# VHH binders against Probable cyclic pyranopterin monophosphate synthase (moaC), part 1

All scores and structures are predictions.

Target 1, 244 residues: Probable cyclic pyranopterin monophosphate synthase (moaC), of Pyrobaculum aerophilum (q8zyf8)
Amino acid sequence: MIVDISKKPDVFRYARASANADVKKCNTAVAAKAATVASRYLPFLHPLPLSATAWCKDGKFYVEGIAHWQTGVEMDVLFGVLVGLLGSGAVKIENLRVEIKQKQTTPPIIENVNTSEAPITREGDLVASAYGRMKVVNLDIVKNPVEKGHPIYAAQTAAALNAKRLCELLGGPCPSVQHFKIEIITSDSVEVRTFIKARDITPAPEALFSAGVALLTIWDMIKKYEKDENGQYPYTYISELHLD
Unless a header shows other numbers, all headers, positions and changes below count from the first letter of the chain; antibody chains are not in Kabat numbers.
F, E and O are the ipSAE of ESMFold2-Fast, ESMFold2 and OpenDDE, as the mean of both directions, binder to target and target to binder. V2 is 0.75 times the mean of E and O plus 0.25 times the DockQ between their complexes.
Where letters were taken out, [cut] stands.
Atom coordinates printed by the task and the answers are left out, and those that the model quotes come from them; centres of patches stay.

## First folded at step 3 (VHH)

Design p08 (from c08 with S52Y D56S; framework vhh_gocatamig_d2)
Fold by ESMFold2-Fast, scan of step 3:
Structure p08 (fold): chain B 244 residues (1-244), chain A 117 residues (1-117)
Amino acid sequence: as target 1 above (244 residues)
Amino acid sequence: EVQLVESGGGLVQPGGSLTLSCAASGFTFSSYWLAWYRQAPGKKRELVAGIYSGGSTVYMDSVKGRFTISRDNAKNSVYLQMNSLRAEDTAVYYCAAEYGDSYIDYWGQGTLVTVSS
């Protein structure tokens, strides 16, 4: 379910997310756009009016967001980083994390944004696989139903649906998906492996995207159990996401 | 003012039982996720058990089958029945409440549970 927030007060919600990736250009426009529409892709995320900015610095990709709303924006900015990196041609993403989140009565200031586009080539193999790993504190919770449903089953469904939808965010033609499968394993962390086959253009970005969506869906569903007493995520992050 | 007040902590022998209570005031209790967290010295605070507004429950693996969480919306209270207590259950136990999908909104001040002979 989408959890009832109707009795929460509207206050300013701020979050900044980052990840490490080797990209030649920083596609900040795609990142900011993706953050504002994350609820269309992550099934249990609340729609909200978000202002988002993105930038690259010292091998890291950043997205920060602000909303005056009843819930936090950390999943929205995490989604922005994921999509922004994919739109920037990333094939390997490390340490996708929430750097900070805040709740306050006065509006925070969002500074500079880089306006650049990273061209992405849709040529390559017509099959792709991706691997992702997420560190969590409460691994036992991932394996059982929570308020929003079963994390693993929800992640499988969200990944399959979203394997067909990345082109809505990146622009250009959508791969004609002919086969998709996903495997989610819990060991000392949450591990995801995706495989996708397309007819016409490489689905490599979709393999990465569907793996990332699966992990973010699980994170969103268990996030109340992952926060410390200050509402931060000291130990929860996606440690790696790459083509297999 | 919102308050969560824990009670029922104390010293108990291994294999014994203890019931923790948390009394809530200042908010609409029936709509909230209620949970028990614990923190042992030098360790981070971890979820022990939680209960949704609809009554569904979640437990960490190490306490499943030994601990039972329950709620009484008429009394604005949540309970943790702890059976077959072990030395490793020794910790400060915190009551927590969250509405919706954001921060834990409210924390109690904690109650100490010591399991030793």
Scores: ipSAE 0.011, ipTM 0.434, lowest interface PAE 9.3, mean pLDDT 85

Design p09 (from c08 with S52R D56S; framework vhh_gocatamig_d2)
Fold by ESMFold2-Fast, scan of step 3:
Structure p09 (fold): chain B 244 residues (1-244), chain A 117 residues (1-117)
Amino acid sequence: as target 1 above (244 residues)
Amino acid sequence: EVQLVESGGGLVQPGGSLTLSCAASGFTFSSYWLAWYRQAPGKKRELVAGIRSGGSTVYMDSVKGRFTISRDNAKNSVYLQMNSLRAEDTAVYYCAAEYGDSYIDYWGQGTLVTVSS
């Protein structure tokens, strides 16, 4: 389910997410736009009026967002970083995390940044696999139904649906998907492996995207159990996401 | 070189107590989240308790009220006080250290805790 937020206060909600990535150019425009439409892709997110900006600095990709609304924006900015890195040609993403989130009565200042476009070539094999790993505070929460449903089952379905939809965010041709599978394992962390086959163009970005969507769906479903007393995420993050 | 060295494991009777210690070296201890994980025979490793750099703690439901995690930044050590031990607590206990901006999880070698009569 989508959680009832109608009793939560309308205040300024701010969050900043980041990840490390080795990319030649940063597609910050795609990242900012993806953050504003994250609820169309992550099944339990609330639609909300989000202003987002993105930038790259010192080997990190950043997205920040602000909304005057009844819920936090941390999942929206995390989604923005994921899509922005994929739109920048990343084949390896490390430490995708929420750096900070805030609630306040006065609006946070969001810097205006110059955006850049980083074209992606879709040259490669017509099969791709990806691996992702997410650190969480308590794995027992992931293994069982929570308020929003069962995290593993929801993540599998969200990943399969979204394996076909990355092109809506990046633009350009969509791969003609012929096969998709996903495996989610709980060890000392949440581990995801995806495999995808396409007829016409490489689905490598889609393998990464579907793995990332699965992990973000789990994070969103368990996030109330992951916050510290200050509402931050000092332990929860996607430590690695890469093509196998 | 980074090391996490656990101690304090052993054999105890049900209802008994043990204190596990983890001594850390080779990194800026006070900046790291520290945790105790355990792995029972034939099972996957699971988080038991964690303590963040700011001092806030988290616990697995089955140990809450029985176990207490604490840290001593001056001694670069993290501790797990285990009370009212049950047979189900039998496992190898691992110390772990993680920094949110690093790619590194440091793991100790583990210490065995056996709860039996």
Scores: ipSAE 0.000, ipTM 0.150, lowest interface PAE 14.2, mean pLDDT 84

Design p13 (from c08 with W33Y V58L; framework vhh_gocatamig_d2)
Fold by ESMFold2-Fast, scan of step 3:
Structure p13 (fold): chain B 244 residues (1-244), chain A 117 residues (1-117)
Amino acid sequence: as target 1 above (244 residues)
Amino acid sequence: EVQLVESGGGLVQPGGSLTLSCAASGFTFSSYYLAWYRQAPGKKRELVAGISSGGDTLYMDSVKGRFTISRDNAKNSVYLQMNSLRAEDTAVYYCAAEYGDSYIDYWGQGTLVTVSS
């Protein structure tokens, strides 16, 4: 379910997410745009008017977001980083995390601006596999239904749906998907593997995207159990996401 | 004025039982997710049990089958029935209330549970 926020106050909600960037150019415009429409892709997110900015610095990709709204924006900026890196040609993403989130009555100061765009070209095999790992504090909660539903089943469905939709965010042609499968394992962390086959263009970005969407869907569903007393995520992050 | 007031803590022997109560005021109780957290000396605060506005419950694995969370919307109260208590259950227990899916909105001051001979 989408959790009822109707009685929460409209206050300024701020978050910044980051990941290690292994890209030649940063597609910051795609990242900022993706953050604003994250609720169209992550099934339990609330639509909201988000102002987002993305930048790269010192080997990291950043997205920050602000909304005057009734819910937090951390999942929106995490989604922005994921899509921005995929739109920048990343085949390896490390340490995708929320650096900070805040709730306040006064507007937060935004000092960063979008400065670059990078076009994406696709070349490669018509099959792709991706692997992702997410560190969590409450691993046993992932295995059972929570308020929003069953995390693993929801993640599988969200991944399959989104394996066909990344091109809406990146632009360009959509791969004609012929086969998709996902496996989610709980070990000492949450692990996902995706496999995708397309007829016409490489689905490698879709393999990564569907794995990332699965992990972010789980994170969103369990996030109330991952927060410390200050509402932060000291131990929850996607440690790796890469092509096999 | 928003308040969450815990009661029912105390000293109990291993294998014993305690019922914790949390009385809430100052907000629309029936619309909130309510939870019990605990913090042992030198440890992080951890979720013990939660109950949604619709009555769905969630338990930490180490207490599953021993603890039961319940709520009474008419009395603006949430309860934690603790059975088969162990020394490892010794902690300060906190009542918490959350609306939606953002931050814990309200915390109680805590009640101490000591399990020892």
Scores: ipSAE 0.013, ipTM 0.462, lowest interface PAE 8.3, mean pLDDT 86

Design q02 (from p01 with D101E; framework vhh_gocatamig_d2)
Fold by ESMFold2-Fast, scan of step 3:
Structure q02 (fold): chain B 244 residues (1-244), chain A 117 residues (1-117)
Amino acid sequence: as target 1 above (244 residues)
Amino acid sequence: EVQLVESGGGLVQPGGSLTLSCAASGFTFSSYWLAWYRQAPGKKRELVAGISSGGDTLYMDSVKGRFTISRDNAKNSVYLQMNSLRAEDTAVYYCAAEYGESYIDYWGQGTLVTVSS
């Protein structure tokens, strides 16, 4: 379910997320757009007016967001980083995390950020598999229903729905998806594997996207149990996400 | 001014029981999700039990069947009944309150529970 926030105050909400990835282009425009529409893809996320900025620096991709609203924006900027990297051609993403989250604060002005409109090209096999891993503090909570529902079941359905929707964010042709499956297991972390088959163009970005959506859906559903006393995530992050 | 004040901690022998209480003031208690967290020396703070505004409960697997969380909206209080206590339950127990999902809005100062002979 979408949790009731109607009595929370409208204050400035800030977050910055980052990830490591080796990319030839930094598609900041796609990242910023994705952050503003994240609630259309993550099923329990609140819609909100968001200003988002993206940039690349020293092998990292960043997205920051600001909203004057009743809920935090950390999931929105995480989604922005994920989609921005996929729009930049990333096939391996490491350490997708929230660097900082704040209330009633405005970040410094970023003076030299450029937006990219680089075209996305698709070459590769018509079958793809991806693997993702997320570190969490409260692994027991992932295995059981929480206020928003069952994290694993919700993640499976969110991933399946979104496996064919990445092209809405990246532009270009959509793969004609013919088969999708996902497996989520809990070990010392949350692990996800996706498999996707398409008729016409490589679904490799969709394999990565659906795995990322599954992990972000779980994170969103358990995030109240993952925060420290300052509302930060010192131990929760997606440590790896890559094609098999 | 918002406050969460824990009480009921103390020293108890293995197999014993304790009831922790958390008295809240300064916010609309009945609308909030309430929870008990604990932190043992050298370990991370972990969720023990939670209760929604509607009364739905959530427990850590290691305490299921032994601990019971409850709330009394008329008294602005949340309780943790702890039975069959083990040495591993020794920790500082914190009361927490959250509206919605963005953030734990309020933390108590904690109450120490020691389980030893």
Scores: ipSAE 0.000, ipTM 0.420, lowest interface PAE 11.3, mean pLDDT 84

Design q03 (from p01 with Y103W; framework vhh_gocatamig_d2)
Fold by ESMFold2-Fast, scan of step 3:
Structure q03 (fold): chain B 244 residues (1-244), chain A 117 residues (1-117)
Amino acid sequence: as target 1 above (244 residues)
Amino acid sequence: EVQLVESGGGLVQPGGSLTLSCAASGFTFSSYWLAWYRQAPGKKRELVAGISSGGDTLYMDSVKGRFTISRDNAKNSVYLQMNSLRAEDTAVYYCAAEYGDSWIDYWGQGTLVTVSS
């Protein structure tokens, strides 16, 4: 379910997410746009008016978001980082995390936007697989139904639906997907592996995207159980996401 | 003023039982998610059990079958019945309340549970 937030106060909600990635040029415009429409892709996110900015610094990709609304924006900025890196040609993403989230009555000061547009090119094999790993506080919560539903089943469905939709965010042609499968395993962490085949262009970004969507869907569904006493995520993050 | 006040903690021998209570005031209790967290010395704070406004429950694996969370909306209270207590259950137990899906809105001060002989 989409959780009822109707009784929450309208206050300024701020979050900043980051990930390590080796990219030559940062597609910050795609990242900022993705953050504002994250609820169209992650099934249990609330639609909200979000202002988002993105930048790169010292081998890290950042997205921050601000909304005067009734819910937090951490999932929106995490989604922005994921899509921004994919739009920047990343094939390996490490330590996708929420650096901070805040709730305040006055609007936060926004860092200057580092605007960078890079052409999106797709060269490669018509078959791709991706692996992702997410660290969580308690794996047993992931394996059982929570308020929003069953995390693993929801993640599988969200990933399959979204395997076909990354091109809506990146622009350019959509791969003609012929086959998609996803496997989610709980070990000492949440592990996901995706496999995708397309007819016409490489679906490598879609393999990464669907894996990331699966992990972010699980994170969103369990996030109330992952927060510390200050509402932060000291232990929850996507440690790796890469092509096989 | 919003308050969550825990009670019922104490010293108990292994295999014993305790009931923790959390009395809430200052907010519309019936619409909130309520939960019990615990923090053992040198460890992080972890979710033990939670209960939705509709009564759906969630438990940490290590307490399933031993602990039961319940709520009484008329009394603005949430309870944790702890049976078959083990040494590893020793911790400060915190009551928590959340509306919606972004932040724990309110935390209690905590109540100490010690399981030892």
Scores: ipSAE 0.076, ipTM 0.564, lowest interface PAE 6.4, mean pLDDT 87

Design q04 (from p01 with Y99W; framework vhh_gocatamig_d2)
Fold by ESMFold2-Fast, scan of step 3:
Structure q04 (fold): chain B 244 residues (1-244), chain A 117 residues (1-117)
Amino acid sequence: as target 1 above (244 residues)
Amino acid sequence: EVQLVESGGGLVQPGGSLTLSCAASGFTFSSYWLAWYRQAPGKKRELVAGISSGGDTLYMDSVKGRFTISRDNAKNSVYLQMNSLRAEDTAVYYCAAEWGDSYIDYWGQGTLVTVSS
């Protein structure tokens, strides 16, 4: 379910997410846009009015966001980083994490407002596989139903639905998906593997996207049990996400 | 005024039992997730057990089969029944309430549980 936030206060919610980037140029416009519409892709996120900014610096991709709303924006900015990197041609993403999240009664100051556009190329094999790994503190919680439902089953369904939808965010042609499968296992971490086949253009970005969506869906579903007493995520992050 | 007030902590021998209670006021209790966290000396605060508004329960693996969380919406209270206590269960136990999924909204001040001979 989508949790009832109707009795929570409207305050300024801020978050910044980052990941290590190995890309030639950063598509920051796609990242900022993706953050504002993350609730259309992650099944249990609340729709909210978000102002988002993205930038790259010193080998890292960043997204920060602000909303005056009844819920936090950390999942929205994480989604922005994921999509921004995919729109930048990333085939390997490391250490996707929430750097900070805050709530406050006064509007926060956003200093990073630059955006850029980079071309997206759709050349490559018509089949693709991706692998992702997420570190969590409470691995046992992932394996059983929580308030929002069963994390693994929800992640599988969200991934399958979203395997066809990345082109809505990146623009350009959509791959004609012919086959998709996902496997999620829990070891010392949460691990995901995806496989996708398309008829016409490479689905490599979709393989990465569906794996990332699965991991972010699990994170969103368990996040209240991953936060410390200050609402931060000291040990929860997606450590790797790459093409197989 | 919002309050979470814990009670029931104390000294108990290994193998003993304690019941912790948390009385809540100042918010719509029946709609909240309630949980017990604990913090041992030198350790970070960790989730022990949680209970949804609908009564679904969640437990840390090391306490499954030994601890039981329950709630009474008419009394605005949440309970932790602790059986077969071990020295490793020694900690300050905190009651917590959460609405939605952003972060814990309310914390109690904590109650000390000491398990020793």
Scores: ipSAE 0.000, ipTM 0.304, lowest interface PAE 11.2, mean pLDDT 85

Design q05 (from p01 with I104F; framework vhh_gocatamig_d2)
Fold by ESMFold2-Fast, scan of step 3:
Order: structure tokens, then sequence, then C-alpha cells
Structure q05 (fold): chain B 244 residues (1-244), chain A 117 residues (1-117)
């Protein structure tokens, strides 16, 4: 379900997310746009009026966001980093995390400067596999239904739906998907592996996107249990996401 | 003023049972997600069991079949019935409450459970 936030106060909600990635270009406009529409892709997120800015610095990709609203924006900015990196040609993403989230009565200062780049070039095999790993504190909770539903089943469904939708965010041609499967296992962490076949162009970005969406859906569903006393995520992050 | 007050902790033999209670005041109890967390010496605080405003429950795997969480909205209380207690269940147990999809808004002070002979 989408959790009832109707009795929560309207305050300024701020978050900043980052990930390590070696990219030749930074498609910050795609990242910022993705953050503002994340609720259309992650099934249990609340729609909200988000202002977002993205930037690259010292081998990291950043997205920050702010909304005067009744819920936090950390999942929105995480989604922005994921999509921004894919729109920048990343094939390996490390340490996708929330650096900070805050709520306050006065508006924080953010910059609203983004640049756009041409859609990524799609060259490669018509079959792709991706692997992702997410570290969590409450691993046992992932395997069982929580308030929003069953994390693994929700993640599988969200991944399959989104395997066909990345081109809505990146622009350029959409692969004609012929086969998609996902496996999610819990070991010492949450592990995901996706496999996708397309008829016409490489679905490698979709393999990465689907794996990332699965992990973010699980994170969103268990996030209340992952926060510390200060509402931060010191131990929850996607440690790796890459093509096999 | 908002308060969560735990009770029912103590020393118990392996295989024994305890019921923890958490009494809440100062907020609309029936609208909140309620949970029991525990923290053993040198370990991170971990979720043991939770119960939604609608009564849906979830449990850590190591306590499934042994522990039962329940709530009584009329009494503003949440309970953790602990059966077949093991030495590894020794910890300080904390009651927590949150509204909506946020961090836990309120925490109790904790109650110590010691499982030993």
Amino acid sequence: as target 1 above (244 residues)
Amino acid sequence: EVQLVESGGGLVQPGGSLTLSCAASGFTFSSYWLAWYRQAPGKKRELVAGISSGGDTLYMDSVKGRFTISRDNAKNSVYLQMNSLRAEDTAVYYCAAEYGDSYFDYWGQGTLVTVSS
C-alpha cells in the first residue's frame, strides 16, 4: 500500500544522495527530472512537488532535492542518481547511498542548474545480465510481508514493469524486450540478478535499471526499520550494481 | 507529553517465557506503527517484531513461532509475548512508535531481559 501521511506536517524535506561512478559525461538534467517523477516508477512512493539539482564532483554523482511536503525525499533523490548515471553511460555503480536527509521549517538553499546531453548510444549484445547488492541492517525483514506488502514480490513486479520504461527517462529508442527474468536472494545482503533479451538494440541499461529498481523498491519498503535515531541511513546502501 | 514505558523484563531460565508490555501516552496510539527492538551488548539495535495500525505483523526469523506481538488500542498498549527463550535473546528491549512512512518518532527507555540459569 501507499502509507497514509495525511496527518504529517508540511515542512521542508531535504535529502542528498550520491554514488561512485566513472563516467565521461554527467547528464544532470536527466537525473533531476527522474527525481521529480520517481513516484511514477517506484510503486509505493508518494507524488510530491520536488525541486532537484544534480552534479558530478571527484568521481561521484550527486542529486539533492527539496520539497515542502508531508514525506521525505530520500527515495526520489536515490532514483535520480540511478537514472542520471544510466543516462551518463555508467555500466558500474558503487555505494549508492543517502548522504543526508533533513526536515526544517525554513527552506534550505539549493542550486537549480542542470545541463542536458544527447541520449546514450546503444551498441552491444541483444542479451544482458546485471548484478546488484544492497547492504541492510534488517535482512530478515526483507523475506516477509511488511506494511507495504512483500518486499521481494513487489521488487520483482516493479523490476519487470520498469524493464520496459527506462527509455521514457533517458530518451532515444526503446528496446523491444522479448524476455525478462529476475532473481532476488538474501545472503549476508540483498542480492539481485537480472537477465533480459531484446530484438533490436542492447538492453544493457534496462538490465541495470531493473536491478536498481528492485533494490530501491525493497529499500523503500523496509526504510523505517533502517533509519537510526536521527532518521539517517548509516548502514543501508547499494554497494554494487554492474553488468555481469 | 509523549511517553512509551516498557515493563515485564527480568531474569528467566532458558525455555521460559516473559511478556513485555509498553504503555503509551500523549499521542493517537491507534494510528501508529508499533515495534519492539532489541540491543545485545556490543551489537547493533535490531527489529524483533512490528505491528501496523491495521494489525498486520512482522517478525525477525529467529523469533518466528516463539514471539507474538499484539496491541490493545483501548489501553494504548503493545505487548511482546516471548516463549521458548534462549540465551541469545538476552538484550535490552525497546518499544518504538511511528506515524506514516518515517523514522520512529518515539522510543521507550528499554527493559532488560536476561536469559540464563
Scores: ipSAE 0.017, ipTM 0.494, lowest interface PAE 7.2, mean pLDDT 86

Design q06 (from p01 with I104Y; framework vhh_gocatamig_d2)
Fold by ESMFold2-Fast, scan of step 3:
Structure q06 (fold): chain B 244 residues (1-244), chain A 117 residues (1-117)
Amino acid sequence: as target 1 above (244 residues)
Amino acid sequence: EVQLVESGGGLVQPGGSLTLSCAASGFTFSSYWLAWYRQAPGKKRELVAGISSGGDTLYMDSVKGRFTISRDNAKNSVYLQMNSLRAEDTAVYYCAAEYGDSYYDYWGQGTLVTVSS
């Protein structure tokens, strides 16, 4: 379910997310736009009016966001980093994490300016496989139903729906998807593997995207159990996400 | 002005029982998800049990059948009944309250439970 936030106060919600990736271009406009529409892709995320800004520095991709709303924006900026990196040609993403989240009664200041690059050209095999790993505090929670539903089953469904939708965010041609499958395993962490086949163009970005969406869906569903006493995530992050 | 105060911790021998209580003030208790977490030395804080505003419960696998969470909205209290205690249950136990999925979580200061012979 989408959790009832109707009794929560409208305050300014701020978050910044980052990840490491080796990219030659920094597609910040795609990242910022993706953050503002994350609720259309993550099934239990609340729609909200978000202002977002993205930038690259020292091998890291950043997205920060602000909303005056009844819920936090950390999942929105995480989604922005994921999509921004895919729109920047990333095939390997490491340490996708929330650096900070805050709430305040006065408007925060965002000073960075977004820029974008031309759409990515899709060259490559018509089949693709991706692997992702997420470190969590409470593995047992992932394996059982929570208030929003069962994290693994929800993640599988969200991944399948979104395997066909990345092109809406990146622009350019959409792959004609012929086959998609996902496997989620809990070991010492949450592990995901995706496989996708397309008829006409490489679905490699979709393999990465669907894996990332699965992990972010799980994170969103268990996030209340992952926060410390200050509402931060000291242990939870996506440690790796890459093509096989 | 939100406050969560735990009580009921102490020393108990293996196989024994203990009841933890958490008294809440400063918020609309009946609307909140309430949970018990624990943290042992050198370990991360882990969720032990949770109870929704509607009374639905969630338990960590290792405590299912041994621990029972309950709430009393009239008394603004949540309880954890712990039976068949084991040495590995030794930890500081924390009460937590949350409304929805991304508001600031409210935490108590913790109560120590020691299971030892």
Scores: ipSAE 0.000, ipTM 0.422, lowest interface PAE 10.6, mean pLDDT 85

Design q07 (from p01 with A97K I104L; framework vhh_gocatamig_d2)
Fold by ESMFold2-Fast, scan of step 3:
Formats: C-alpha cells, structure tokens, sequence
Structure q07 (fold): chain B 244 residues (1-244), chain A 117 residues (1-117)
C-alpha cells in the first residue's frame, strides 16, 4: 500500500544521495528530472513537488532535493542518482547511498547547475544481465510482509514493469523486450540478478535499471527499520550494481 | 505499546506562561528524538521544537526565546515551557517521537492551549 501521510506535518525535507561510477560525461538534467518523477516508477513513493539539482565531482555523482511536504525525499534523490548515471553511460555503480537527510523550518536555496550531455547510444548485445547487492541492517524484515506489502514480491513486480520504461527518462528508442526475469536472494545482504532479452537494441541499461528499481523498492519498504535515532542510514546502501 | 500522553494545556491570558508535559512509554526513551508540534484550527500541523537524545534543541523561529524544550530521561518525559504567550500560539499541541526521522511513528493525543482574554 501507499502509506497514509495525511496527518504528517508539511516541513522542508532535504536529502542528498551519491554513488561512485566511472563515467566520462555527467547527464545532470536527466538525474534532476528523474528525481522529480520518481513516484511514477517506484510503486510506494508519494508524489510531491521536488526541486532537484545534480552534479559530478571526483568520481562521484550527486543529487540533492528539497520539498515542502509530508514525507522525506531520500528515495527520490536515490532514484535520481541511479537514472542520472544510466543516462551518463554507467555500466558499474558503487555505493549508492543517502549522504544526509534533514528536516528544516526555512526553505534552503539550491543552485541550478543542471546540464545535459547528448543521449547515450545503444550499442551492444541483445541480451543483458545485471547484478546488484544492497547492505541492510534488518535482513529478516525483507523476507516477510511489512506495512507496504511483501518486499521481495513487490520488488519483482516493480522491476518487471520498469524493465520497459527507462527510455521514458533517457529519451531515444525503447528496446522491444522479449524476455525478462529477476531473482532476489537474501543471504548476508539483499542480492538481485536480472536478465533481459530484446529484439532490436541492447537492453543493458534496462538490466541495470530493473535491478536498481528492485533494490530501491525493497529499501523504500523497509526504510522505517533501517534508520538510526536521527533518521539517517548509517548501514543501508547499494554496494554494487553492474553488468555481468 | 508505544504511548505518548500530553498534559498541561489550558486557558491563559496573553503574556502568560504554561508548561506542557509528555509522558512516554513502550520504547527506549533516552535513545530517540522527541518533538512538539502544534495545529491551530484551519492550519496545517507545524513543528514547534525538537530535542535530541543528547539534549540538543531546535526551535521554530516564531517561538525562539519564548519556548524551551527539555527532557528527563529518568522519568521518560519531555517538556515544553511556554512564556510570553500570544493569541497566535492558540493550538492543539502534540508530542511526537522520531523528530529526526522523516518517518514519524507515533503522536500523542494532543493538549489544547488557548491564549485569550
């Protein structure tokens, strides 16, 4: 379910997310756009008016966001980093995490520094596989239903629906998907593997995207149990996400 | 099992003072942020003050210098001392757990403060 936030106060919500990735260009406009529409892709996120800015520095991709709303914006900025890196040609993403999240009584001003690179070209095999790993504190929570539903089953469904939708965010041609499967394993961490086959263009970005969507869906569903006393995520992050 | 119970509200004249108390049970009180929110008729609920597990405080600009939040970990209680009360302070005041978290888990039932002559 989408949790009832109607009784929560409107307050300024801030978050910044980052990840390490080896990219030659930074598509910050795609990242900012993705953050503002994340609720269209992650099934349990609340729609909200978000101002987002992205930047690259020293091998890291950043997205920060601000909203005056009844819920936090950390999942929105995490989604922005994921999509921004995919729109920048990343095939390996490490340490996708929330650096900080805060409630504020007054609106902060963020600089608008977003720029776009040319759309990525689709070159490669018509089959792709991706692997992702997420570190969590409360692994047993992932295995059973929580307030929003069953994390693994929700993640499988969100991944399958979204395997066809990355082109809505990146622009350019959509792969004609012929086959998709996902496997989620819980051992010492949450592990996901996706496999996707397309008829016409490489679905490699979609393999990464669907794996990332699965992990972010699980994170969103269990995030209440992952926060410390100050509402931060000291131990929860996507440690690796890469093509096989 | 988690319970927050507010008390201390009432009718007071402009310029007067009130102390609100919140008694907490069902969780490890000393480990969490606690906060006071208020909601006036026809208005949205707003954060008034917060206090960390270590005693660091945060206040809304309109109450700075007039209100003081404090906690007593031995008694599992958080307090809001309100001085120099104004008509615009009239609201139902709520105690809340997890101020530092965007996912607020628990609210008290509220206590009414009316500032009027």
Amino acid sequence: as target 1 above (244 residues)
Amino acid sequence: EVQLVESGGGLVQPGGSLTLSCAASGFTFSSYWLAWYRQAPGKKRELVAGISSGGDTLYMDSVKGRFTISRDNAKNSVYLQMNSLRAEDTAVYYCAKEYGDSYLDYWGQGTLVTVSS
Scores: ipSAE 0.000, ipTM 0.159, lowest interface PAE 14.4, mean pLDDT 84

Design q08 (from p01 with E98D; framework vhh_gocatamig_d2)
Fold by ESMFold2-Fast, scan of step 3:
Structure q08 (fold): chain B 244 residues (1-244), chain A 117 residues (1-117)
Amino acid sequence: as target 1 above (244 residues)
Amino acid sequence: EVQLVESGGGLVQPGGSLTLSCAASGFTFSSYWLAWYRQAPGKKRELVAGISSGGDTLYMDSVKGRFTISRDNAKNSVYLQMNSLRAEDTAVYYCAADYGDSYIDYWGQGTLVTVSS
């Protein structure tokens, strides 16, 4: 799940991460960008508006970040260091760590070359839930690891990741997700329920999208076993996908 | 010419054991995913067990702990060892081979397994 932060106060949150790697170039732009979009790739990480700066010094790669938000920024700057080093040609990374993490009520000024924008408010409820149902032939296979991995675990991860990514496809504002959970059950079909809470704009489209992504992830993973002798899907389909 | 030929089917009493064999020819066996499917009268054809080219196995929940799938690349054969057989295991069992994720490439003609007293 994305853990519920809705009751936490908005305060200034700062972190700096570093790693040891002796690279021939220092790709600071990639690092700073990655830190600001880290929640798009780490499935359980909260999205937030982040100011980030990256630099290299004495065989170390650094990223620092600050946000005025309900959660810390240490994972965002860690992700920035990791991606920045990979974008700088690193094949060996040592001691990737958080050097310092602070919470404060007064605003520090941070020099930054890359800042994510705060989402624009959409009208509607700041909580949403969705339901989806998929009919399959080999229901018990869904509950077990297949060639591509475990369908339920993969679907949970993909749903959480994509709860934060629909805005990349639609354009427009991204909700600042505060909480996400998904439940997948097998009855006579594969059933999913998603619940999502956002701070600023309604996440109703994201609730529906994450449920759909979960079902499509399962379908993709079991599709080999669902085809008839003519390669068709006579019994596999998503029968329902709707907001509650 | 590609062939999958099943053998080992027959009549057994509940609680009995049976080994199904599938002999393959006409393709590069070691590169293929192999599986056993079954179809009971009036029911859909369903996956029972599968084995990857690397030896990873998967099983339908109702047969876990009772059935074992294995392969022998040197003999171009795949096997299904069935223990503690139940009346609900009665079905025609089919061998299947697939190289990619697109579709089942090859099917056997099936072998009947009847579990009855």
Scores: ipSAE 0.005, ipTM 0.401, lowest interface PAE 10.8, mean pLDDT 78

